# VH-VL binders against UPF0128 protein PH1314, part 3

Target 1, 225 residues: UPF0128 protein PH1314, of Pyrococcus horikoshii (o59052)
Amino acid sequence: MIKMLEGYYIIENPGVVPAERRFRMKDLKAWGYDLHLGTIEGERAYFISKTGERHEGETYIFKGKEYHVSRTQKEIPENARLLARIIIERGNPYLEVWLEEEDVKFPLTKEDPRIILKRIWEKEKLNQLLKHVRAVGLTTDFYKDNVFTQGIPLPYEEYPPKVRRVLREVKDIHRDLTGFGRFVFQYFGEVDKMHNYRLYWTLPTLHLFDIDIANEVDKVLGMLD

## First folded at step 1 (VH-VL)

Design lu10 (framework fv_lutikizumab)
Fold by ESMFold2-Fast, scan of step 1:
Structure lu10 (fold): chain C 225 residues (1-225), chain A 122 residues (1-122), chain B 107 residues (1-107)
Amino acid sequence: as target 1 above (225 residues)
Amino acid sequence: EVQLVESGGGVVQPGRSLRLSCSASGFTFDSYAMSWVRQAPGKGLEWVAYISGSGDSTYYPDSVKGRFTISRDNSKNTLFLQMDSLRPEDTGVYFCAKTPSEWLAYDAFDIWGQGTPVTVSS
Amino acid sequence: DIQMTQSPSSLSASVGDRVTITCRASQDISTYLTWYQQTPGKAPKLLIYDASTLETGVPSRFSGSGSGTDYTFTISSLQPEDIATYYCQQYHSLPYTFGQGTKLQIT
């Protein structure tokens, strides 16, 4: 039976990871975690679990895909990219933020309505963004010889007016999500001082829970350049 | 800075309809859930409607369910309450209220409008 | 629905007095409780959330405590401007419900 696993992981060769968001193996070990190398659909990937848990040779469902664990890893590759930050530990999900100056970990429970409402709102905004991304893809591919052309961008002014409007809407939604993240950081800063936790630092990474969403967004953002 | 202003209250006969509005300013309106809370003369507070920031989720207590409809126009920073089949017990001051962000550690009413009076009388 | 019951319904006290109001929930609300102050003719003002956390700008003489079903609101040294009706409200589950209110008068 394939086990369910939700956690944060890193994909090899996806580009340079900003220093502020990089994991350090010595920190993970000190906090009681092991990093495991495996594959998702042939692509090398990493996940994190509690120190001492045996995962080598096992298969998990992670983000709807089969993740096969090959070995426990000593170091994070230079080109690793952080895609998601949910850890399942002792059956409980946790949000983690790895910053150069601090690290934080918070329990995430399906029974907390406030956490569920946060995720519903984030999914609603991401679904709205994806709806526009898919509309742009359909329009540009359909416009280009009624075939799916797979990511050949044009200069902005060369797109039809209707496509340019949709591209501006995608950019506006992305700007609003980014601005909202900054607002949340500011407001949670005040709340965090009273409650001794830092939920605001995990929010920007929640939008990256879905690799397919991240890839679609990255593709369309390349068209807005 | 943050302000909510209600309008649309008045005197109506039982069985008639009334539409309340709430104009929001000083915050990102579509990022916050909104509610309507009423207060009968000389009585306490009663929550009557909830709407999510996106407008996709609404909730009502049994006392108004099927008669009241909460809605919002995020492009105009405006919240609405459509009140149908009004009854004498619906008489009161109606406040619009903002919850803090849905991702905060608490879910309370941090900002309130001044209220708009509704009287249902024959 | 969760029923919220306040006691007392009204009280009178003198400036400088310690005032205590209680709020009981019909079931465990896990500290998801707020306290509001309402002066006559005005909208309610949030004072305390999460049972014991003071809203920014609210004077330190106001405090809250409690857990489970039993909660308490205290004014450590009553001031003239504290004449108001005070309400508790639970947000553990929908529908949100308020206590009936406690009217505070000063002698």
Scores: ipSAE 0.000, ipTM 0.408, lowest interface PAE 17.9, mean pLDDT 65

Design lu11 (framework fv_lutikizumab)
Fold by ESMFold2-Fast, scan of step 1:
Structure lu11 (fold): chain C 225 residues (1-225), chain A 121 residues (1-121), chain B 107 residues (1-107)
Amino acid sequence: as target 1 above (225 residues)
Amino acid sequence: EVQLVESGGGVVQPGRSLRLSCSASGFTFSNYAMSWVRQAPGKGLEWVAYISGSGGRTYYPDSVKGRFTISRDNSKNTLFLQMDSLRPEDTGVYFCAREYDYVWGSYFDYWGQGTPVTVSS
Amino acid sequence: DIQMTQSPSSLSASVGDRVTITCRASQSISRYLTWYQQTPGKAPKLLIYAASSLQSGVPSRFSGSGSGTDYTFTISSLQPEDIATYYCQQSYSTPPTFGQGTKLQIT
């Protein structure tokens, strides 16, 4: 069997996250699971199973800082995989959500994207998760401050591979969004510097985009901002 | 072309200090995280220190934490490793390495030639 | 720390042989696995990143595969210039850790 939870981690950094930037995943539901992260409150991370049981994690050193990691060995159905990873950026944890539904084909050209999005949004696990997604940013200082927010004008080929992939995907969906392409989800969060990001979904990943790029994508999709 | 050139290695007695330098050229230095990786005689590779592109974040393994300090001068394209309270087990060849970060991970895509450090009594 | 164990520690093979080296992590590393080649007296050289992605300029006879805790590095047809020590490295968790190395010799 596929070990769906191998990439499922919740990490807290108790020492470096200010109260206003705490990641709180209250009432969040995933496929059969609730993710619960209280960074400063207990200096801990844990995940809550669908049965309501709490699973505790290990302490890891990530880029020299101590993080409390919650990992479960419980299997989830193969047809619904929610992969949650925490990305550390400048000492602040961000939740990256990777959604893979192997028994559901996401045809880029077969269905109206709005119908696919509505079907996904109707699933309680995704709707609840999206309500509590804080941010997925670039992992390094260079990417966020020097590429997206600083407005550094670089030729496409000079961007880091991660940024080039994001830009390529945006270019592709901007050209081809009427019934096909990747999907954009509106950001939901409380962290100030993430207010201008929106979720961008591609199989198997869910990403946040700068608001300007997301607005262009949304316009082509015919979605209301 | 990308080039990394280390200097500052030598022979020192236990308890003394050494400062290593790494001169970078052929790329925008401030856009890349940098690391130091060492190799003891006849042994494998061991990561020693990390610094982000901006210099805002530094990380060390427990074996050198409190004794080694990594720093950089982006205006001069130079990386440094200050090594204090040196021990015989710090003996080895020290490489500076450029860290390439991407959506599927990070890796060392370019390495310097290495500079030897011998800590002996 | 995540421990990386390579197998075998040393290997002798003939030119044209298929060579396989295995790297096992003490916990899942989600394909954050890199392979390096080091010839005696030289710095390591990047061969493969993300478990299976070949670095630009590296010959296609080199390949990588694997997931979870188990990873494999293969040279499909050994050449004389491939005499070196090969290292795997995880970048999933800090500190980044290397395998002990596999020394490859030609007979």
Scores: ipSAE 0.000, ipTM 0.417, lowest interface PAE 18.2, mean pLDDT 59

Design ne01 (framework fv_necitumumab)
Fold by ESMFold2-Fast, scan of step 1:
Structure ne01 (fold): chain C 225 residues (1-225), chain A 122 residues (1-122), chain B 107 residues (1-107)
Amino acid sequence: as target 1 above (225 residues)
Amino acid sequence: QVQLQESGPGLVKPSQTLSLTCTVSGGSISSGDYYWSWIRQPPGKGLEWIGYIYYSGSTDYNPSLKSRVTMSVDTSKNQFSLKVNSVTAADTAVYYCARDSGYDLPYYFDYWGQGTLVTVSS
Amino acid sequence: EIVMTQSPATLSLSPGERATLSCRASQSVSSNLAWYQQKPGQAPRLLIYGASTRATGIPARFSGSGSGTDFTLTISSLEPEDFAVYYCQQYNNWPLTFGGGTKAEIK
């Protein structure tokens, strides 16, 4: 019986392989995943493995586009798990997903290391993923040290001038800053005999958003059921 | 009951550095609740925002003045200061310190000092 | 930078009359606009923020309106103490900028 999480891939930006994403792709391959943006020939999608072999596999929809991927192992390694987080931005819920692995840690990066989904998957698959995340004791808490997290970061110049002012302050005082805040790699303890690490971005204050994201996450989870 | 009071020399020679201090009473800079700004007004003219400082030392300045301006904060004395380098007659103005009403972003100014006239003259 | 233009430069009115002061931004500032009153020898006093919200202690005769690029400060019936210079200020774009001022003087 194949579960929704078996054969799952974390895909951030199909068709782009910058340095930071290459390192993440290496991590995924080390965990037994094999991914590549496929080509469509007639009605079939395929990918080419690193050995040059052509494979037909499963198709995923990511940000409204079809992406062809495959998995070299048929069973998720005993110590690998998917992490998920729901983010509300301007009334649109997004599901952030990534792979967690004890021996492989996501590096800090200036690029967005996470995948955002816009309810484009079948409702049943989303519900199963969210149940898995909750079952292993993971939280949807976006607050840390009185700092708020929001969506995918925008390029600095895309923010309103009043927001850019605060982002300039944050940028000048910390080394690992990105467009709207800072990427933070934190340890959240042991879950199901795995060390739980999260990579997320933070903003200096809640006043920039005037929104209670934890309450909105609960509403979205209710809607998915 | 917040009060701001400017202090410093009223006369500065051309090419020298203008230095002013604002003392805050009835409120605390170290609380981190507000931004603190300097605003100037040349005689008979309008208002020009100079810059702000946060209790952490974080600053931003009007681009027209950024190369000549430095602000600093001393939370132990509940004071913040302004320095304008290489002054000319165009820097002659009444200088005000003010509290910005925004908690997370400087916006508008709800409390002002009485102002201090600084004349740039030989 | 956003340029703030106030008109008229001078208003000559009598006590009891209605005053209407205009402030125009070179590009949209949403509702992020404040109004100040300044009397000779004194610091400016905050009257209105958010284009239309009166600051604490400001009399009801003062009202603000507008959004985007065009804003108005209205004094419904001038009192003797209202004869002063009025400045608008935007806080939507960086740097913060003020208008050139409108002087309300006794006729």
Scores: ipSAE 0.000, ipTM 0.407, lowest interface PAE 18.6, mean pLDDT 60

Design ne03 (framework fv_necitumumab)
Fold by ESMFold2-Fast, scan of step 1:
Structure ne03 (fold): chain C 225 residues (1-225), chain A 122 residues (1-122), chain B 107 residues (1-107)
Amino acid sequence: as target 1 above (225 residues)
Amino acid sequence: QVQLQESGPGLVKPSQTLSLTCTVSGGSISSGSYYWSWIRQPPGKGLEWIGYIYYTGSTDYNPSLKSRVTMSVDTSKNQFSLKVNSVTAADTAVYYCARATVTTSDWYFDLWGQGTLVTVSS
Amino acid sequence: EIVMTQSPATLSLSPGERATLSCRASQSVSTNLAWYQQKPGQAPRLLIYGASTRATGIPARFSGSGSGTDFTLTISSLEPEDFAVYYCQQYNDWPPTFGGGTKAEIK
C-alpha cells in the first residue's frame, strides 16, 4: 500500500495503477510543482516541500517497468525525468502522470530539443506568437475576468472564444516540440493602459529542458504591449 | 506547387453519413505551418467553414456543426477526411478542402481544392 | 458568432470602371479580414488578407482598406476577368465566418 499525505489518494495495489490517470490531491498548492523520477527507497517515494520536509509519494507500474514519482523544489538531477504535472482546475488540484518518452513526438532533427525551443522562442516564433495574440485582440480588447486573475486553468470549453483560439495555436505549435502538454492562461488586469496577461505551456517532459527555458516561454508570451 | 483534391460520393441518402477525403500533393500534410480545413457552399449561397485538423490529429469544428462532424488525418497517405453524420437536404453543397496558415493568421485560406458537389437526395 | 454583411448584393458596371465593395462585421474584427474572388464553377481565390495585404500574384488594381467593423475592397479599373462574386471573411474570432457575397456583373 502506498499512502500519500492526508487528502491524497491511497493505492492499495500499487503494481496495477495505469500511468495516464488523473489523481485528485489536496494541498498541492503549498508545495513546489516540479515532479521528477527520484530514488526508490523500498516501496516508498518522496516529495520535498518548500520547508524541506519529506512527503511520501507513489510508485507506478507501466508496460512492465517500475516508475517512481518524487518531487523536489530545488533541483532536478540531469538524469531525472518529469513524469507528472500538477493541473489546477477551478481551484481543485489534479495530478496527471505521463510515462515513457516513446509517447512523445519531437521534431525529426539531430539538434538538442532545448536548443531548438530556445531558437524558436527567441528568434523564429516570438514575433509570430506576438502578432497572432495582437491579431485576436487580447492586448487591447480583452476585458478582465475574475477567473483569470487567480491564474487557475479552466477546462478548455469554459474559456472565451478569443482565448480558446490563442490557446489552440500555442498548443499546436508547442505540441510538435514536446509531444504533449497543457496551456495556462492568466489575466492580471489593466496596468499602464495595457491588459496584462500570460500564456504559457506546462510541459510534462520539462526534465528535457532547463527550467529557465519554460520561464523564457512565459516571458515571450507575457511581452505583449 | 501544392495542390488539394477532394474525392467522395456525389450522392448520399438522407440520414446517412457523408464521407469525403482531401489529398495533398506537391507538399507534406505533416507541416506545423498549416491547418487543413473543410468549407462548404450550398448551391447559390455563401461559404460556411466546417472545421480544421492539424497533422497531429488536433481538431476543432464550427459550433453549429460540431455534434455531426468528425475529421481525421492520415499522414502516411497525405490525406485528411471529413464525415458528416445524419445528413439532410440542407447538407447539399459543394465541399472544398482548404489550407489555413498558422504563422501570422490561422484561418484565412490561401489554397483551395476544386470542390466536389454532394447532393443529399432519396 | 460574428455576422459579416456585404453590400451591395449586386454591382452592375462596365469594364474600365472603379468597383467599391463593402463588408461590415457585427463586432470588431481588428484587421483580421480576408477577401476572396469566386468565378462560376471554380473554387474561391484569396485576394487580400489582413484587410489590406495583397496575396501573392494578385494584380495591383485590387486593394483593401478598413479596420474594426467597416471594410472596403476596391478594384481601380475593372477588367473582363474581374466579373465574379466576392466574399469577405473574418478570422478575428471563433469560428471564422464569411459574408453573403457581392456579385460584380457586366452592365
Scores: ipSAE 0.000, ipTM 0.416, lowest interface PAE 18.2, mean pLDDT 61

Design ne04 (framework fv_necitumumab)
Fold by ESMFold2-Fast, scan of step 1:
Structure ne04 (fold): chain C 225 residues (1-225), chain A 122 residues (1-122), chain B 107 residues (1-107)
Amino acid sequence: as target 1 above (225 residues)
Amino acid sequence: QVQLQESGPGLVKPSQTLSLTCTVSGGSISSGNYYWSWIRQPPGKGLEWIGYIYNSGSTDYNPSLKSRVTMSVDTSKNQFSLKVNSVTAADTAVYYCARDFGVVTHDAFDIWGQGTLVTVSS
Amino acid sequence: EIVMTQSPATLSLSPGERATLSCRASQSVSRYLAWYQQKPGQAPRLLIYDASNRATGIPARFSGSGSGTDFTLTISSLEPEDFAVYYCQQYGSSPYTFGGGTKAEIK
């Protein structure tokens, strides 16, 4: 999770106040943004760099104050496969998340992130998993925090090769979802502690996804038994 | 077996509000984590998605219609509804309600109502 | 909005022939594409979701392929009941959008 967090940065969104714990001057500089105070002339904002040069730029809200920022970096850092920021707008916390998988990049917005997460992230992974579970019949050790677990009925090496591949895929999907859930909870936890907001939907949503997988595994096992 | 049934007036005058209701039977709107959509089709033309609603009341509308459209859900009656304000002849269409398969699997429309023709005419 | 373009607008074929229907998106929709069949006076029926998965009860002669911007629906051997209008639909981003349709009609 730490390496993914090292890649996060401020996404353009004028009028939004970012979470104060996550945004610092060193963070802006790390992504090629130079924060300078400047002037507005007509429809354009101009900023004065530390070297005294005037650059065209954009206006951002940072820690509740308006700043003019010049930009040199346009791309999301290479290692930002899971990227999040916490935004506070008029006292309400929002989570903005970016997920990158292979050739697909998509933003998750300040609308209910659990609905967006399930739709975009889990659609491909869960649908393929359920297809394989229905085709071959299997069980696995899903969630180790004792929410639910399924034993493997046979030693792993005694399963046919195709079943062993599917069992590995199921475990990999669960590991990735558990990691993502902890990442999201961590960010919301910091905002909640700072502003006394509730986190009731984050972990239950991921647990519901895990329960759905376990139910499908149990159903397939019942059909084969 | 889950079934959807549209109901509402077949004729609406220009500038009035079109109101339609979809009744769900054989299943519950409050369970199953489904989205519920309205889709329309002008006579002899293609399909246009209008919007969806979740059991919480959360909605998303086609931007081309967003200023005129409102959806609502009534879980006690197992119904969801569509209102289109300030209608014109361009709103004449067969209106379908449909179920978006699920939050965790796919967003294709697996169950459709039979459709109801709404004509906008003076 | 993502524009979906279907081609051809009309296919004139005989029973037993193979039908190939194309659907192109103006930008990538990954695999988030569905195909529907519509007969006169009826609601659309889901055939394929996630580009290649057949819906429950759909005959094996229907298959879907493609990803990103280019998608194909194939009917390996047309049956009389397959002459209908076919629509593709993307759900990769809101608003969900449909293609203009391809009408399969008897020669």
Scores: ipSAE 0.000, ipTM 0.411, lowest interface PAE 19.4, mean pLDDT 60

Design ne05 (framework fv_necitumumab)
Fold by ESMFold2-Fast, scan of step 1:
Structure ne05 (fold): chain C 225 residues (1-225), chain A 122 residues (1-122), chain B 107 residues (1-107)
Amino acid sequence: as target 1 above (225 residues)
Amino acid sequence: QVQLQESGPGLVKPSQTLSLTCTVSGGSIRSGDYYWSWIRQPPGKGLEWIGYIYYSGTTDYNPSLKSRVTMSVDTSKNQFSLKVNSVTAADTAVYYCARGEWLRSDYGMDVWGQGTLVTVSS
Amino acid sequence: EIVMTQSPATLSLSPGERATLSCRASQSVGSYLAWYQQKPGQAPRLLIYDASNRATGIPARFSGSGSGTDFTLTISSLEPEDFAVYYCQQYDSSPLTFGGGTKAEIK
C-alpha cells in the first residue's frame, strides 16, 4: 500500500555523516521514533516513524519518489545521510530538504556561555515588560499575537501608544527566544543535551508569565509526536 | 525467562519437505519487540541464517533458500514453524530457532533453542 | 549479500593471555554487528551486540570494538571456559550473514 509520508525523517544511501547527525535507538526512542531500512529506486534508504507503528512492506510517496520500507533497524549506519528533517519556523513545523552535498558542521559541545547569558538577560527584561503589561490591564498570546484587556480583545490600533510600544517589545523578545529554542532543537537534538540548557532557561527569580525556552523546545518536540 | 524448543522429524528423505516447529515458553510471541529466526549449521561447518518471521506474519528469507522456504507463526500456540521443500543431502544440519530483539536496546539473537539435527538420506 | 570474513581461523593461546579476534565485512555494516560464542554440542550464545555492547550476563573481560567494515572482539584474559568457536554476524542488510568462525583452542 502507497501512503503519503508526513512527519518522518528520510535518510538516504551512504555518504559522509558527521557523528553529531547520527541518531541512536536510545535517542530515537526518547523522542518517540523507530528506525526502518528501505529502498528508493533500488538504493538503500532509511526512514524514521513514531514508536510502535509498523511500516515493513509499505511504500510511501515523498516529493514524487517512491520509498519502500524493508525492515526496522536499531541504529542509523555511520555513513547514512539525511534527505529531510523537521524544523520549526515561527512556531510552525515543516520539512526541510537537506541538500545532498551539505557542508554544515554541527556543534560538538554545548552553546557558547555568552549566548546563554544574553538569553537570561532577555528573559529578565521580558519579565519586567510583562509586569508592566499586567499593570496596564493587558495580557498577550505569543502564538496568535492576540491582545486582551479585561477579557475583551481590542484591535492593535485602539491601544494607547505607550501600550503598543510595550507590546512590540514583548513580541520581539519572544521571537528571539523562540529562535534560540529552534536552534537548540536543530543542532543539539537529544534530551540529555537539552536538559543542560534548561538550567539556564528556568530561573527562580522570573515572574509568573516568564517565557521558558525549555518549554518552547518541549513544544517543538511535541509537534513531532 | 524465555525458552525455545525445536521439534520435528530427525530424518527426511531426498525430495521431501522438511518441517520443524519452535515452541516459545516463558514469554509471548505476540510482541512487537521481537523477530523469530531459523538458523542452520551443517556438521563441522558454520552458521547459515534461513529467515525470520515477525508476529504479524511478515517474513524475510535468505535468497539462497527463498524458493524452497516458508515460515509461519501461530500466536495462539506460541509457535513458529519452518518448511524446506525438495531437500537434498546439502540440507543435513542442526537447525536452531532463535529470538532477535530489535525494538529495545538488545539487538542480536539473545535466546536460542538447543538445536535439532535433521539428516537427509534415503 | 554482505560477506563476513573472520581471522584467524584458529587461535592457539594459554589461559591468562589476551585474545584478539577480527571480523571484516565486504561492505559497511555501520555498527550492526553481533558476536556469538559456541561450545561443542551447544547453541550459540550472544556476547556482543551493536559492535560494542555486552549482552546481559556476559563477563567484563569480553569487549567489542570497530565500525563500518573492521571489527574486533577482545578477551582481556582468557579463562578455561572461553575456549570455544566465535562467530560475528551482521544485521545491517538482508540476508543476515555470519563469519566463518574463529576457533580459540588451548596451546
Scores: ipSAE 0.000, ipTM 0.402, lowest interface PAE 20.2, mean pLDDT 64

Design ne06 (framework fv_necitumumab)
Fold by ESMFold2-Fast, scan of step 1:
Structure ne06 (fold): chain C 225 residues (1-225), chain A 124 residues (1-124), chain B 107 residues (1-107)
Amino acid sequence: as target 1 above (225 residues)
Amino acid sequence: QVQLQESGPGLVKPSQTLSLTCTVSGGSISSGDHYWSWIRQPPGKGLEWIGYIHYSGSTDYNPSLKSRVTMSVDTSKNQFSLKVNSVTAADTAVYYCARVQYYGSGSPRWFDPWGQGTLVTVSS
Amino acid sequence: EIVMTQSPATLSLSPGERATLSCRASQSVSSDLAWYQQKPGQAPRLLIYGASTRATGIPARFSGSGSGTDFTLTISSLEPEDFAVYYCQQYDNWPLTFGGGTKAEIK
């Protein structure tokens, strides 16, 4: 499994949080930071401040535990294409898939996109996605079941059985956090000018709903064990 | 231990539908998450992949045949079937059924085991 | 689609000789290539997959090599039962495609 919470979370009203449950850090700099799990190129992720600044790893102390945030400088190229996204919003899983013929140089037909995406996922250069998918319980068999929605999410019950099993696994892995907002797993692909495939992926991004009370903070951190 | 056996009529008239069935024995068609395929070979020619099916009903067909081909599966009989519509003399071939092997990724790869094959002649 | 070309079409050799069969892909198939043996009146039999991995029960005299676009099946010393037609098959790209075959026959 991928480590999910390696960032800061928003405390909307610091005055509501009891002093003994506030983050212990110099200058209370946790206030105003968003929780983001950024792009992984190696061992580390990053967090983004509300001002859009990328910050190096910092340590926070909460209830006697140290929480670390790491940064990576790998950026997703502006022209990389969003290939797939798994979204869990308020407990409901959705799949969005985009695939363009020009990205793979195959004629696209109704049956082609599944096999083309599988070919992309299986290439050596795309092993980052394969590792990520396996870590969260996803499999490459997922793409055989005609999951291409062209960016339009479908209700859970309208996906093929294998896709529903995969989405259920993703939901179960992140079950306790899905009630707080939206988790997004994002997968970007690029075919460079030399016809080399490149895959970019991010750790799940948690977009929190407004959190203004200490018990919500406590609950989120209680999921780290 | 898994064995496959083709069955169906050996002679089909032009414009009719060719129908074949493959019976799987020595194992369940729904075990091991295998795909099941049809491959054909015209007399004196090479092999041509037709399509494959999973016991769940998921299918993929060779684009050259897709408009005329339908596969189906019957897990209660441990069988899967092929229908080719609007046949012509070009559809005369030995038809094989085979299990599709894959390794971990779920991409269909190679064929093993194969049925013995059944000759279908399309003649007026 | 990927076109698979086998050469020669016919290979005439004597028992005990070394056989070398070639298979060429119109574009790279990495190592996603299988070899089959077919005797008259019989179904094809899997020999090699992954370009070089022998299938279960296949004698050591059969070996496969190559990657990308150029592949070779080698039979180190032909036995009488090895005279057959051999097919290569790629599984790197859809649709799955086979070569035209090489017939190994007795001189």
Scores: ipSAE 0.000, ipTM 0.409, lowest interface PAE 19.9, mean pLDDT 64

